# VHH binders against Serine/threonine-protein kinase mug51 (mug51): the designs that were tried, part 21

Target 1, 306 residues: Serine/threonine-protein kinase mug51 (mug51), of Schizosaccharomyces pombe (q9p7q6)
Amino acid sequence: MPALLKINKKKNGQTKIDRLFSKRRKTSLAIEKNHSKASMCTGQSPLNIISYNVPPLIVLRNKTIRNSIEVLVEEMFRDIQMRQQTNVLVAQCPRMIVETQLIGLFQSNYTSVAEELEQSIRTGDIRRLYLNRSDKFCGESCLILRPEFDKLFTYYLCKFKDQEHIYTLIFKLHKLLIENPLPSYTSEELKFNWEERRLLISMGFLILAGTDSYGISLPNLGIFTHILRNSRNDLSNYLKKRPYREVIESSLYNRNVSVACKKKNEAFFGWKFRLCDAIGAGLVDSFMTTCGRAFRLTKKGLEMKF
Below, E stands for the ipSAE of ESMFold2; O stands for the ipSAE of OpenDDE; V2 stands for 0.75 times the mean of E and O plus 0.25 times the DockQ between their complexes.

## First folded at step 15 (VHH; framework vhh_gocatamig_d2)

Design q3 (from n5 with M33L; at its last look DockQ between E and O 0.46; V2 from the best seeds 0.48)
Fold by ESMFold2, look of step 15:
Structure q3 (fold): chain B 306 residues (1-306), chain A 123 residues (1-123)
Amino acid sequence: as target 1 above (306 residues)
Amino acid sequence: EVQLVESGGGLVQPGGSLTLSCAASGFEFRYYLMAWYRQAPGKKRELVAGIHYGGDTVYMDSVKGRFTISRDNAKNSVYLQMNSLRAEDTAVYYCATDLGFSDTWYEGYFDLWGQGTLVTVSS
């Protein structure tokens, strides 16, 4: 963990001719690439890295998994500039997190909390939901707190109140999930016949996660993945255009992503939510610099387009 | 005010082409999947083509290569380009979506439907 200081110096005063041409080039390049001290924190020069061991993006007083999810959910729409069209999408978006955001939040301490997460899933306090693996988010799962999960089931029960066999199927599934909460289920554990499981898959409540392994999903997760995809693409594209594919945290927060969203009619998650996601998904690295915390696009982040 | 309006149906010879249009109003079109369904007399309504708000498409097997679904979020519209039409394509075509934001093609979720546009393929 040694502090690595990189001072971007380009001073050449060895000879009068070299000094003259160096000063002329330095002066002509000062608008874009001047390596003066004034330019080092504006993103015009490479950042001087001190450490790759960074503090958490969110300082938690209560480090339980439940509180960690609650705090991340509070960040989902903190920075969005609300407009009527985006209000509907925000209101309908399930309140949940990408499971790997816990890696972004806890980093080196993640292993110490992973057991608590699995226990919370088995008590039913937290539900693991699976994203479509054929989407740009292959292999990722989400975490939702029980109250939000139950609210969504209640919505679908109301939606199908006049279709008795569909209502009964959804009711049976919800009851099973409450009474026997597991991270995933075999066909034996689900206690539905093949026809019922096929219907639940077509309705978006189940996803095949293996030969005889079913993950739980919800029919409306597309709202979440849409905003997540936009958030990842926005960050990746922004960093790709930077000279060193890096940015200090404060500069990023000052950037009004809501203005870009207004011009495209797109919604984005809040910055702390987005950055925990980007770190957890391996899209950016975080590090400390002489100008504060910063982020750099990884090879994965450079090569992927969501 | 919240509605879907189909147009572009008509009478066409076998092998001919038609373009169906569906204009959406009263909701933010870009965030919804859109589908074309069809119903021939005495038949159940069936999914013809669908387009996700992310651009991914699905087609029933009998129309793959002949029909193309597309969307224009700036015009709040979805289109179905129908080429190489056959008599079996004769049906009323419906534009549909789910205001509840389902991410599946399960017909039971779709709660907003157009009035339909008739396509007749006959000589």
Scores: ipSAE 0.567, ipTM 0.817, lowest interface PAE 1.6, mean pLDDT 81
Fold by OpenDDE, look of step 15:
Structure q3 (fold): chain B 306 residues (1-306), chain A 123 residues (1-123)
Amino acid sequence: as target 1 above (306 residues)
Amino acid sequence: EVQLVESGGGLVQPGGSLTLSCAASGFEFRYYLMAWYRQAPGKKRELVAGIHYGGDTVYMDSVKGRFTISRDNAKNSVYLQMNSLRAEDTAVYYCATDLGFSDTWYEGYFDLWGQGTLVTVSS
């Protein structure tokens, strides 16, 4: 039997999805609060800190959520040194972002961003995905533009073209998601019987988010989350080794932090992409110095086990 | 060339041990799920064990505690240590992966298979 996602028991009456949202909110608030406390945890910085109001890592001409996603996706692979094997990975890697990156990008304006995001999800322009493993929930909420989402679905339709039952099921699901874009679905809204739902869960298209609540996922996206985690870990480890757990942006850029690929000089994700995520995840704080933008490992970043 | 090559199969007595190896080539091994499947005569192919690119493992219930799947990314290899072998473990064992970087153990995603190695447990 395919490893069925164990229904995580509701801790404290919150659904799995609710917990994800809660964590996201906490992270956003922590970024604002941690700037004042960060200096206390790391000792006196040798850097002359001039401001904690740091300009965005990525300057957006249009500050829409859609544009933000597009730009972040562009940044995903901007700084990587491409090898043949890496090219294959890049080609197969989904063009999506994690929600933490929006937090990292917008910081103080997250509320308005969140509203726009929810609207965009409801209109179907953006799809929220909850990526998990069959045996372990990774806890990452991802965002993908509809065209890319459809492209991924098309891939799976092609993959299962010779299996009529599965093809039909996937097709039906895709159609539903297009016609009725929701952040989550009840069993009634899904219009799938129990067996079909079970199969979709096993296949990685649905996740159990709570009692009669289903989140949307996609199979074969584990590599994305893995690389993301590795990115966080590598950045954290790098900062741990730095004096005062700080680094100037220019130095970070020049020292191509090997992310995901423990190969020499092989960063899989662009550094701005990684930094946005790390900031949004609360692992790294950003601040301005007389020498430019700098980053510091937070207590959370220090304590986090990857 | 993208391929998986199994080795280590053979005849073993009940209670014996055997280690299967699978050598991978033609792809970036460290980013792929690896799995061992088996097919006994007249039975359907079944997942025996899987190992995630992150190191987590999954096992069929009947082999839990007896079999251990491991991987060596430096050698592009996955292994199945089989202890306390039983007659019911007799099967052709296949190494498999999903070249789509799946994080699920749904058999339909596995698109690269080895040729298989026969394990016979008999007195």
Scores: ipSAE 0.395, ipTM 0.715, lowest interface PAE 1.3, mean pLDDT 81
ESMFold2 (binder alone), look of step 15: mean pLDDT 83; pTM 0.846

Design q4 (from n5 with L99R; at its last look DockQ between E and O 0.33; V2 from the best seeds 0.37)
Fold by OpenDDE, look of step 15:
Structure q4 (fold): chain B 306 residues (1-306), chain A 123 residues (1-123)
Amino acid sequence: as target 1 above (306 residues)
Amino acid sequence: EVQLVESGGGLVQPGGSLTLSCAASGFEFRYYMMAWYRQAPGKKRELVAGIHYGGDTVYMDSVKGRFTISRDNAKNSVYLQMNSLRAEDTAVYYCATDRGFSDTWYEGYFDLWGQGTLVTVSS
């Protein structure tokens, strides 16, 4: 049996998914409250800090969750577009974002975004995916627009078209997700028996998030999470080597920050896409200086093991 | 040419050791999950061990502590060190990868397979 069949135990009355979201929310709040502490950890910055209230990295035409996802997805591929080079790995990634990017983008307005997100999920406009690794609960909560989700789902239906049992199962799942869009599902809501659920978990379409709680996933998205983690790691490593673990934004754009970018065969997401994620994940803080926007590695960023 | 080529199989006594190798060509090896499967006579093919592109590993329960999967990205190769071999380990061993960058170890996702190498454990 695939390692994915391990039952995620509920700890402290919360599902693993709930805990993940809780941690992210706390990180968002900590960014606002603990900027002074972060500066103490890195020593006295030679930069003249004007404010920790920085304008958004990405200017949205409207502040809807849908628009934010669309814009972030565009930013995801910006480096590919700018270089006019086909980065095959990034190009193969689904058009989705991680929730940490919403936190990074909206910062203090996360509550309103979260509400809108929930509504959009319930209407089926946005699908939440939980991407876990097969061996460890190291997952990311991802958001994808319905058309893109359906496209991905259709791909897998096509892949298994010659396996009638599996095709039928996947088809039924897709139908359920369309007809009854939820952020998570109970066994009753899924309307699959135990064997079917096990198979779907093994195939990577479902995750067991807690006692009788299932999250939706998709198979073959490991490259997305891999690139994301590498992005975080590279940024952190770069900042660790910088004086005071900080850098001006303009300097980042002028430098190929990622060692991976030096290698023709390594793929990284767009810079703003990466920054939004890092900020949302609490790895990096942003602040305004007399020289422009700057970023600083947080304690969490320093201590994080990738 | 896109291919996987296994080597290292053979006859070994119970308690013995073997190292299987799989050489990959024709794709960016470092970005793909690699797995070893085995198929014994009259049995279904089963996952023996897998190694993620990040280096994390998975093992079937019966081989835990005895088998070790590893990879060398510079050599485009994956290895299976098999220690304390048992008669029940007799099978054709296959190297496999999913070029779709899967996070799952479901056999149906693996689209590239080697020809297999026979491991026979017998006194």
Scores: ipSAE 0.125, ipTM 0.529, lowest interface PAE 2.0, mean pLDDT 80
Fold by ESMFold2, look of step 15:
Structure q4 (fold): chain B 306 residues (1-306), chain A 123 residues (1-123)
Amino acid sequence: as target 1 above (306 residues)
Amino acid sequence: EVQLVESGGGLVQPGGSLTLSCAASGFEFRYYMMAWYRQAPGKKRELVAGIHYGGDTVYMDSVKGRFTISRDNAKNSVYLQMNSLRAEDTAVYYCATDRGFSDTWYEGYFDLWGQGTLVTVSS
């Protein structure tokens, strides 16, 4: 992939992906800060790339993984238009992030925080939840903080409080996950018989992650993936209609007004949440231009179906 | 009043077609998964087809290619077009939804059911 991304600058410039996959060189930031010319910012020509070394989309005072997830969750619905305020899917959506949003948030510094993430998963402070391949997310994972995870289990325990068999099954699973937090489980580690595991899969609490390997999921995760799919499709379709599949950041933020008028019954995540996702998933590249921070659809983003 | 009302059942000859309708009332239909289940005499209820609020559909294997589920959010209705009917399709057909947003096709999450409409395929 790095070799593919080092295409000649005349044909592809400093390719919009090489920022994330090549550490051999960086385009430096422009020495001069200047105001953008109006004609160059209207999309009549490719944006002038100054650097692929961009400032973070969200500036964090506290750079711990827990705080990073909390800040991203705060951005989930920050840009909700008035019409979408009563959207029941927004209200019902679990508060969690796509794991690769941390790549979008930290970019070149992600490696330095990845160890802290794995530590937090081993202690059970953060739970990794898995999206299955049948939901068009190709084995992507999500991160949920322990309090939100426990809240969702409490909801299902209350829902089934009068169905002793189901209640006991969910209770045993939750207790196991608290007492022995692992990234995934074998059938021996789960200590459920085959019928119980099949039931938990059908209810959305377990997924098969490999040969005798079970990942943890949650039933209402599909709400999150639905809004994520909408958010990714909206961004990619918008960028596909741009002359060079690129856009300055401010233009994206102004787009929500038009979308709210045309798509009043659909839910979307907030823009900083969406952009961290798109960068982390490799769907867009970010760079600095004479007109400010900009984004460009990658080849993966152009070809991927959600 | 919150309810689901099925219609369109009846007697049909093998190879024939029927369209089942389910009218929803009392909730914002567009945000909900809708499903058709069926129960033949003496058998367990089984999922026939489902349609997600995002538009994706699922079908049991034996009806793929013969049945089509669709929804009309403006009319708060879900439909099951049944073609090439067989004797094995004889059952009471139920419309159902999950108002708890568990977002799976596990029958135990479906909390609102219609009264059912009988489909009989003569032989």
Scores: ipSAE 0.635, ipTM 0.851, lowest interface PAE 1.3, mean pLDDT 81
ESMFold2 (binder alone), look of step 15: mean pLDDT 82; pTM 0.832

Design q5 (at its last look DockQ between E and O 0.26; V2 from the best seeds 0.00; counts 0 for: pae O 13.9 > 2)
Fold by ESMFold2, look of step 18:
Structure q5 (fold): chain B 306 residues (1-306), chain A 124 residues (1-124)
Amino acid sequence: as target 1 above (306 residues)
Amino acid sequence: EVQLVESGGGLVQPGGSLTLSCAASGFEFRYYMMAWYRQAPGKKRELVAGIHYGGDTVYMDSVKGRFTISRDNAKNSVYLQMNSLRAEDTAVYYCATDLHGFSDTWYEGYFDLWGQGTLVTVSS
């Protein structure tokens, strides 16, 4: 995992937050008393930034990593419209989060919880899953709670119950993951020969995360990445069309009805899920204004295509 | 009701072209990855090309640059444009998807919905 950990460290909230603050001017010099509140809130002029110290998108009573994942998962489809309730992708989507959403959720406080995350992975309470490189989310990882992970794994055991070789391979992998949970595995730590590892990679259970480093994946994560791509593109496209590529938070939440109408055949994640993702991935900045919390498309967010 | 139906196979001379079509019915086609596989007599079935519902494609090395996979969600169809055909391309071509597992890998064992196949013969 060293290459993926280094990549995740480069996208770590501390590094991103320092870069974002270094690119922003201090608000005291940019603040002017020459704009009416109505004019600033309608986007006729740039929003008046009061502070980059924003309250969390989700206020957590229980700040444990497990609870943070549970709360984010609850937000995955909170804003779903009645029409999308029957969308098969929504029904089948693995209940998990993008790891960098914890950066979006905790922001400057993320460093204080990162060790708890690694401990939870070592206990097997939380599983780190790696997205396939061909999914255009290269180097990104996801977090899934043990019950959901075991449910998904059990599906594949049942699917291949009559194919002894495949069943045994999947069973051995699942047993290893339960008994020896790690964020990733070297070939020595995996107890499979080269042919078995190659087969597990082709089946989507293993992914090469670096030199002699194997990450764990699942064959059906494409559902999640599809909805994630749609959600990221929708936000980016909306912000690109806005004056100054910024928006107040309330306008996004009220827009949700309009987005559902225009994209009636597509599934999207809920807004708090999407915004934690966008902040954690460095696609938007968040800040406080005289009109409330606002978001602005970053240079990365302007340039990225998902 | 739920099915995939291939068409467009036939006899063609080396260097010629064919377009294979696969019509889907009975499911929400736009949500599924689609693949073309082929099987020559006495050989293992092999992936030729695949297309994600997001539009990304994959090709086996021997057909890269000669074959193009595409999809039309409005027509519930996936296509394989085959150019510069060679004798080695002679096979029965199948379209397939993972209807029940929603896999996003090209491991053949996941695919549970297959067409009946269409024969492509490349000979002089």
Scores: ipSAE 0.652, ipTM 0.852, lowest interface PAE 1.2, mean pLDDT 82
Fold by OpenDDE, look of step 15:
Structure q5 (fold): chain B 306 residues (1-306), chain A 124 residues (1-124)
Amino acid sequence: as target 1 above (306 residues)
Amino acid sequence: EVQLVESGGGLVQPGGSLTLSCAASGFEFRYYMMAWYRQAPGKKRELVAGIHYGGDTVYMDSVKGRFTISRDNAKNSVYLQMNSLRAEDTAVYYCATDLHGFSDTWYEGYFDLWGQGTLVTVSS
C-alpha cells in the first residue's frame, strides 16, 4: 500500500482549502489592522515614519496576474547569494509563487486581483496548487503558469514511462486538468475510481480537501516550501534582533542577513520575492520613512513558529 | 559513486532491539529525504519510516512507538532504531532516497536510489 495519503483533516470544521482561504482573509485583514496599531505598542521608533501607504515592492508594467507571476518568478532568482552546494536544488525549484505574494504585491487591491486570479484559474492559464506535507498541515497555496505546470507533468510522465498503469493515470489526470481547469474537483468531475484517486493522493497529485472535494497538488516540492519557510523564518529572526524590530529596506539588501544560510548553507530566494511573501503572509508590515521604505515585524511574525 | 549501504541487520529474539544504519555517499545528503522500507517474504515492499529534509519523521502505524528514524548529516547516515521487535518485523530492510533532491512524498516509485538491503530476522 502506498504510504501516507495526503488527507486533509478537518480542523475546526474547515477543509484544508477553506483554511487556506481563511488564512488569506485573515492575513489581508491583519495587514489593514496592523498599520494603525504598530506605532502604539513599541517605544518611539527611531525612524521617522511618514506613511504606511507604500508603493508596491515591484512595479509592474502590465498589472495582470500573469505578468505579476512572471515578474515574481524572476525575482525569485534575483540577487540570490546561493552557495554552490544549493544551486542544483534551487535550479530544480518550480517556477511558481505563493498566493501570499500577490497579497503582498497588491495589498489593498486584492479584491480585483482575486477576481482576475479566479478567472485565470478557470481558463487554465494559471494553476492553483495546494502544496502540503502529508504528515502536517503546513501547506501553501501556490500559483503556477500552465506552461510550467505542463513541464512538471512531463517530468513525471517521463519518470513513470515504464509503468504503464501509472503513466496512463498521470496522463489522464493531466489531460483532465487541461480540458477542465477547476480550482477543485469532485469525484464525478475527476472521473477516476476510488483506487485511482487514492493512488493519485498517495503520489501527491491530489489532496483530499473535504467530503468529495479534491484539490490539485504536485509531488516532491518540499524544497520549495522549505526554502520559503526558511526565508520567512530568517527574516523574522533578523527583525527580532533589530532595535524596535524594524529595518530599512536598503539595509536588507546591503547586508547578508541570512542566518539560516550561514548555519545551513541553504539557498534563499531573492529579497523582493521574500518580502512580498512576508508581507502577504502578514509577518511584516511595510512603511515609508524619510530614509526610504522600511519593514516592521508584526505580532504574527513574532509569534509564528517555523 | 552515488550509493546507499545498509548495515546492522541480523538475528534477534522477539522483544529485542536492533539498530540499522545506512551510509550515503556521492550526493549532498543533508538535502535529501531518507526512508526505510522493508520487504517480508511473499509480501510487497512497504514504508517503515521516513525522515524529511527538515528532520520531521513519519512512521507506519505498526511500528509507531517502537521504531525511531534519525539522521546524522555530518556522517551522511540515517538510522532506524528498532525496539520491541516482533516476528512480523522480519524482512529485508532497505534504505532509500529520491535523487530528485527535494521529495516530500512517500510513494515508493519516487525513490530512485536504494541500498542492497539488510536482513532482519526476529525469531525465538
Scores: ipSAE 0.461, ipTM 0.756, lowest interface PAE 1.0, mean pLDDT 81
ESMFold2, look of step 15: ipSAE 0.651; ipTM 0.856
ESMFold2 (binder alone), look of step 15: mean pLDDT 84; pTM 0.861
ESMFold2, look of step 17: ipSAE 0.646; ipTM 0.851
ESMFold2 (binder alone), look of step 17: mean pLDDT 84; pTM 0.862
OpenDDE, look of step 17: ipSAE 0.203; ipTM 0.580
ESMFold2 (binder alone), look of step 18: mean pLDDT 84; pTM 0.859
OpenDDE, look of step 18: ipSAE 0.000; ipTM 0.260

Design q6 (from n5 with V58Y D103S; at its last look DockQ between E and O 0.03; V2 from the best seeds 0.00; counts 0 for: pae O 5.3 > 2, placed apart)
Fold by OpenDDE, look of step 15:
Structure q6 (fold): chain B 306 residues (1-306), chain A 123 residues (1-123)
Amino acid sequence: as target 1 above (306 residues)
Amino acid sequence: EVQLVESGGGLVQPGGSLTLSCAASGFEFRYYMMAWYRQAPGKKRELVAGIHYGGDTYYMDSVKGRFTISRDNAKNSVYLQMNSLRAEDTAVYYCATDLGFSSTWYEGYFDLWGQGTLVTVSS
């Protein structure tokens, strides 16, 4: 049986995204206060820092969650030359984002993002997925647009078409998710008995998010989390080797795929996609210099074990 | 360079057989879905067969039992064995893949195409 992923319960009535944004705000404020000390410990940066108030990595036509997902997904594939020069790993990787990317994309003053996300989930426009790694007890909260979700779900239905019991179960689940879109489900809301729920968990469609709380997942999407983690690791490792653990954005974009990545015939996602994630995850901080946008490895990024 | 190159097309009599090949380069072939499309004169392009990276296959109804799609990851190639060919099978056949991340056979997601190979079934 796949390990049950325990998702942190809502604290104080806040959604997971609210908590993430709140945490980001706190970290951002702390970083602003401590950047002077951190630079003193690592020596003076050769970069002339203009501001820590940087423009967004991605300019959105509008500030909707839907638009942000669409644009981020585009950014996932934007570096076509890099993608062609390397080997993009797996077609089963879905067109989705991680919630950390919203944090990286939106500035802290976007207080309505969490609410909009919740609303979009409840209307069925966006589906939240919880994906775990098979090898570790770690997971990512992901967001996918309804059409893409349905497409993936349909694929799995087709895959199990010859197994009537399983097909019926998955079909019922899909129907439920369409008819009653929620960010999470109680056992009562799922309308599945214990055996059915257990089976769905084992198949990777459900995860245990808390006491009588279930999140939605999809099977065989671990590669997405794998690529994300590899991306984080690669960026972190790169920055660790850089003087002052910082890099100018333009230099970063010109960076070749790591030797390790080449050996594995893997390609990473687009840089803006990766950076949004890294920023949102608190691994790197961004700032403006006289030479353009720059990134610096945070303490969290330095200490993170992948 | 990322490309698909079809081969194996030609003239064949009704009831005959033909094997099409598509050689892929420039990407990690084993992780991509591959598909064969065809376009007959004056008709829309249609999905003939697809093969998932996991081995699952799809066939349009009119070719079921006659056509077989297969892949050789070691050779970065996908094949279409066509048996019991009919006049209505006459078309330009294209090899295609989705260089994005997709698990479906929706044509709109296929962004890499070969140049096509002509199959003519005629007495």
Scores: ipSAE 0.024, ipTM 0.327, lowest interface PAE 5.3, mean pLDDT 79
Fold by ESMFold2, look of step 15:
Structure q6 (fold): chain B 306 residues (1-306), chain A 123 residues (1-123)
Amino acid sequence: as target 1 above (306 residues)
Amino acid sequence: EVQLVESGGGLVQPGGSLTLSCAASGFEFRYYMMAWYRQAPGKKRELVAGIHYGGDTYYMDSVKGRFTISRDNAKNSVYLQMNSLRAEDTAVYYCATDLGFSSTWYEGYFDLWGQGTLVTVSS
């Protein structure tokens, strides 16, 4: 029983579809079968939608938010081609998710787990990271688990071990974040003077989220947002070129990347990672067809530029 | 050997143009952000322009519209086209990269630097 799908909606959809086939089959069977045969699920004709009640992209036994993030991170680079596997950006990319992926994963059930997410952020088990304008994702946020977050701070402490002022600044920030985890901070809560806050912003650890409101960031988020932008652009451009802006799931997984992308050795996230993001961000819709699960570019996805 | 080598500096008159180049070797150039910094005598080093590994660019305000940064990943090179040069553009120009993959222009992250090329703008 998928948590993202309502049983009543699925049963209602199945019953409705069966009733329609029963009432219409003899009068239009040859035409409907001939049209379906001619299409062969190749995109020649619009896909035959049978339900908007779609099973989840990832089936979770453990539906806690922490486990959901862990499973999504496991999908992050699962579908890497050999060239992408050797891509240095993939090796250096922080292991985190975009918050929209939880919306895409849980869909109609997201509200039932959203409070657990906010509680985990307040305990510090999960950190919400704010994206700078230089990351080209204004208004988006990322989620990182504490172990990966702490690993990145340890890296920067080591990097600046010989620069006492910088080391002390990063150490104090990390200690504050551990001891008083909040989604965002005022200047009083941070306990840094203006020059220290300005330096932390320039280094990529802080971002201004509003008047006297500081969000937490990381210097290497640009790697993640770069790959995310590539992944979104690739999917959007692919769907825009289709006559109905739709595709069956198996065709996505089997598609050849363009020769230009292969020559550039561009990095992309794995398909389940990408599709959870695209659904949660409202860039595609998902539905079931006679040929399996399919996706269609939304009006938002068609009009939005990345 | 891992290195950056600048070239193209020289003496030019005010209003003139010059193209700096930076050749990279010993690392997979296409995956790294590149920056041009400059330092005039007695002044602090300052960021002039930068280009990300995805191609997006940054310029300091005083050079925007006059300078253009570009990269050629096939030649492992980054360029700075400088137009409408002024006396205050006189400096040693350095190319630099962040081998640690930080995505900000904070100078402290840049750990590989070229030797510099002198640009002098005078009559």
Scores: ipSAE 0.572, ipTM 0.825, lowest interface PAE 1.6, mean pLDDT 81
ESMFold2 (binder alone), look of step 15: mean pLDDT 83; pTM 0.840

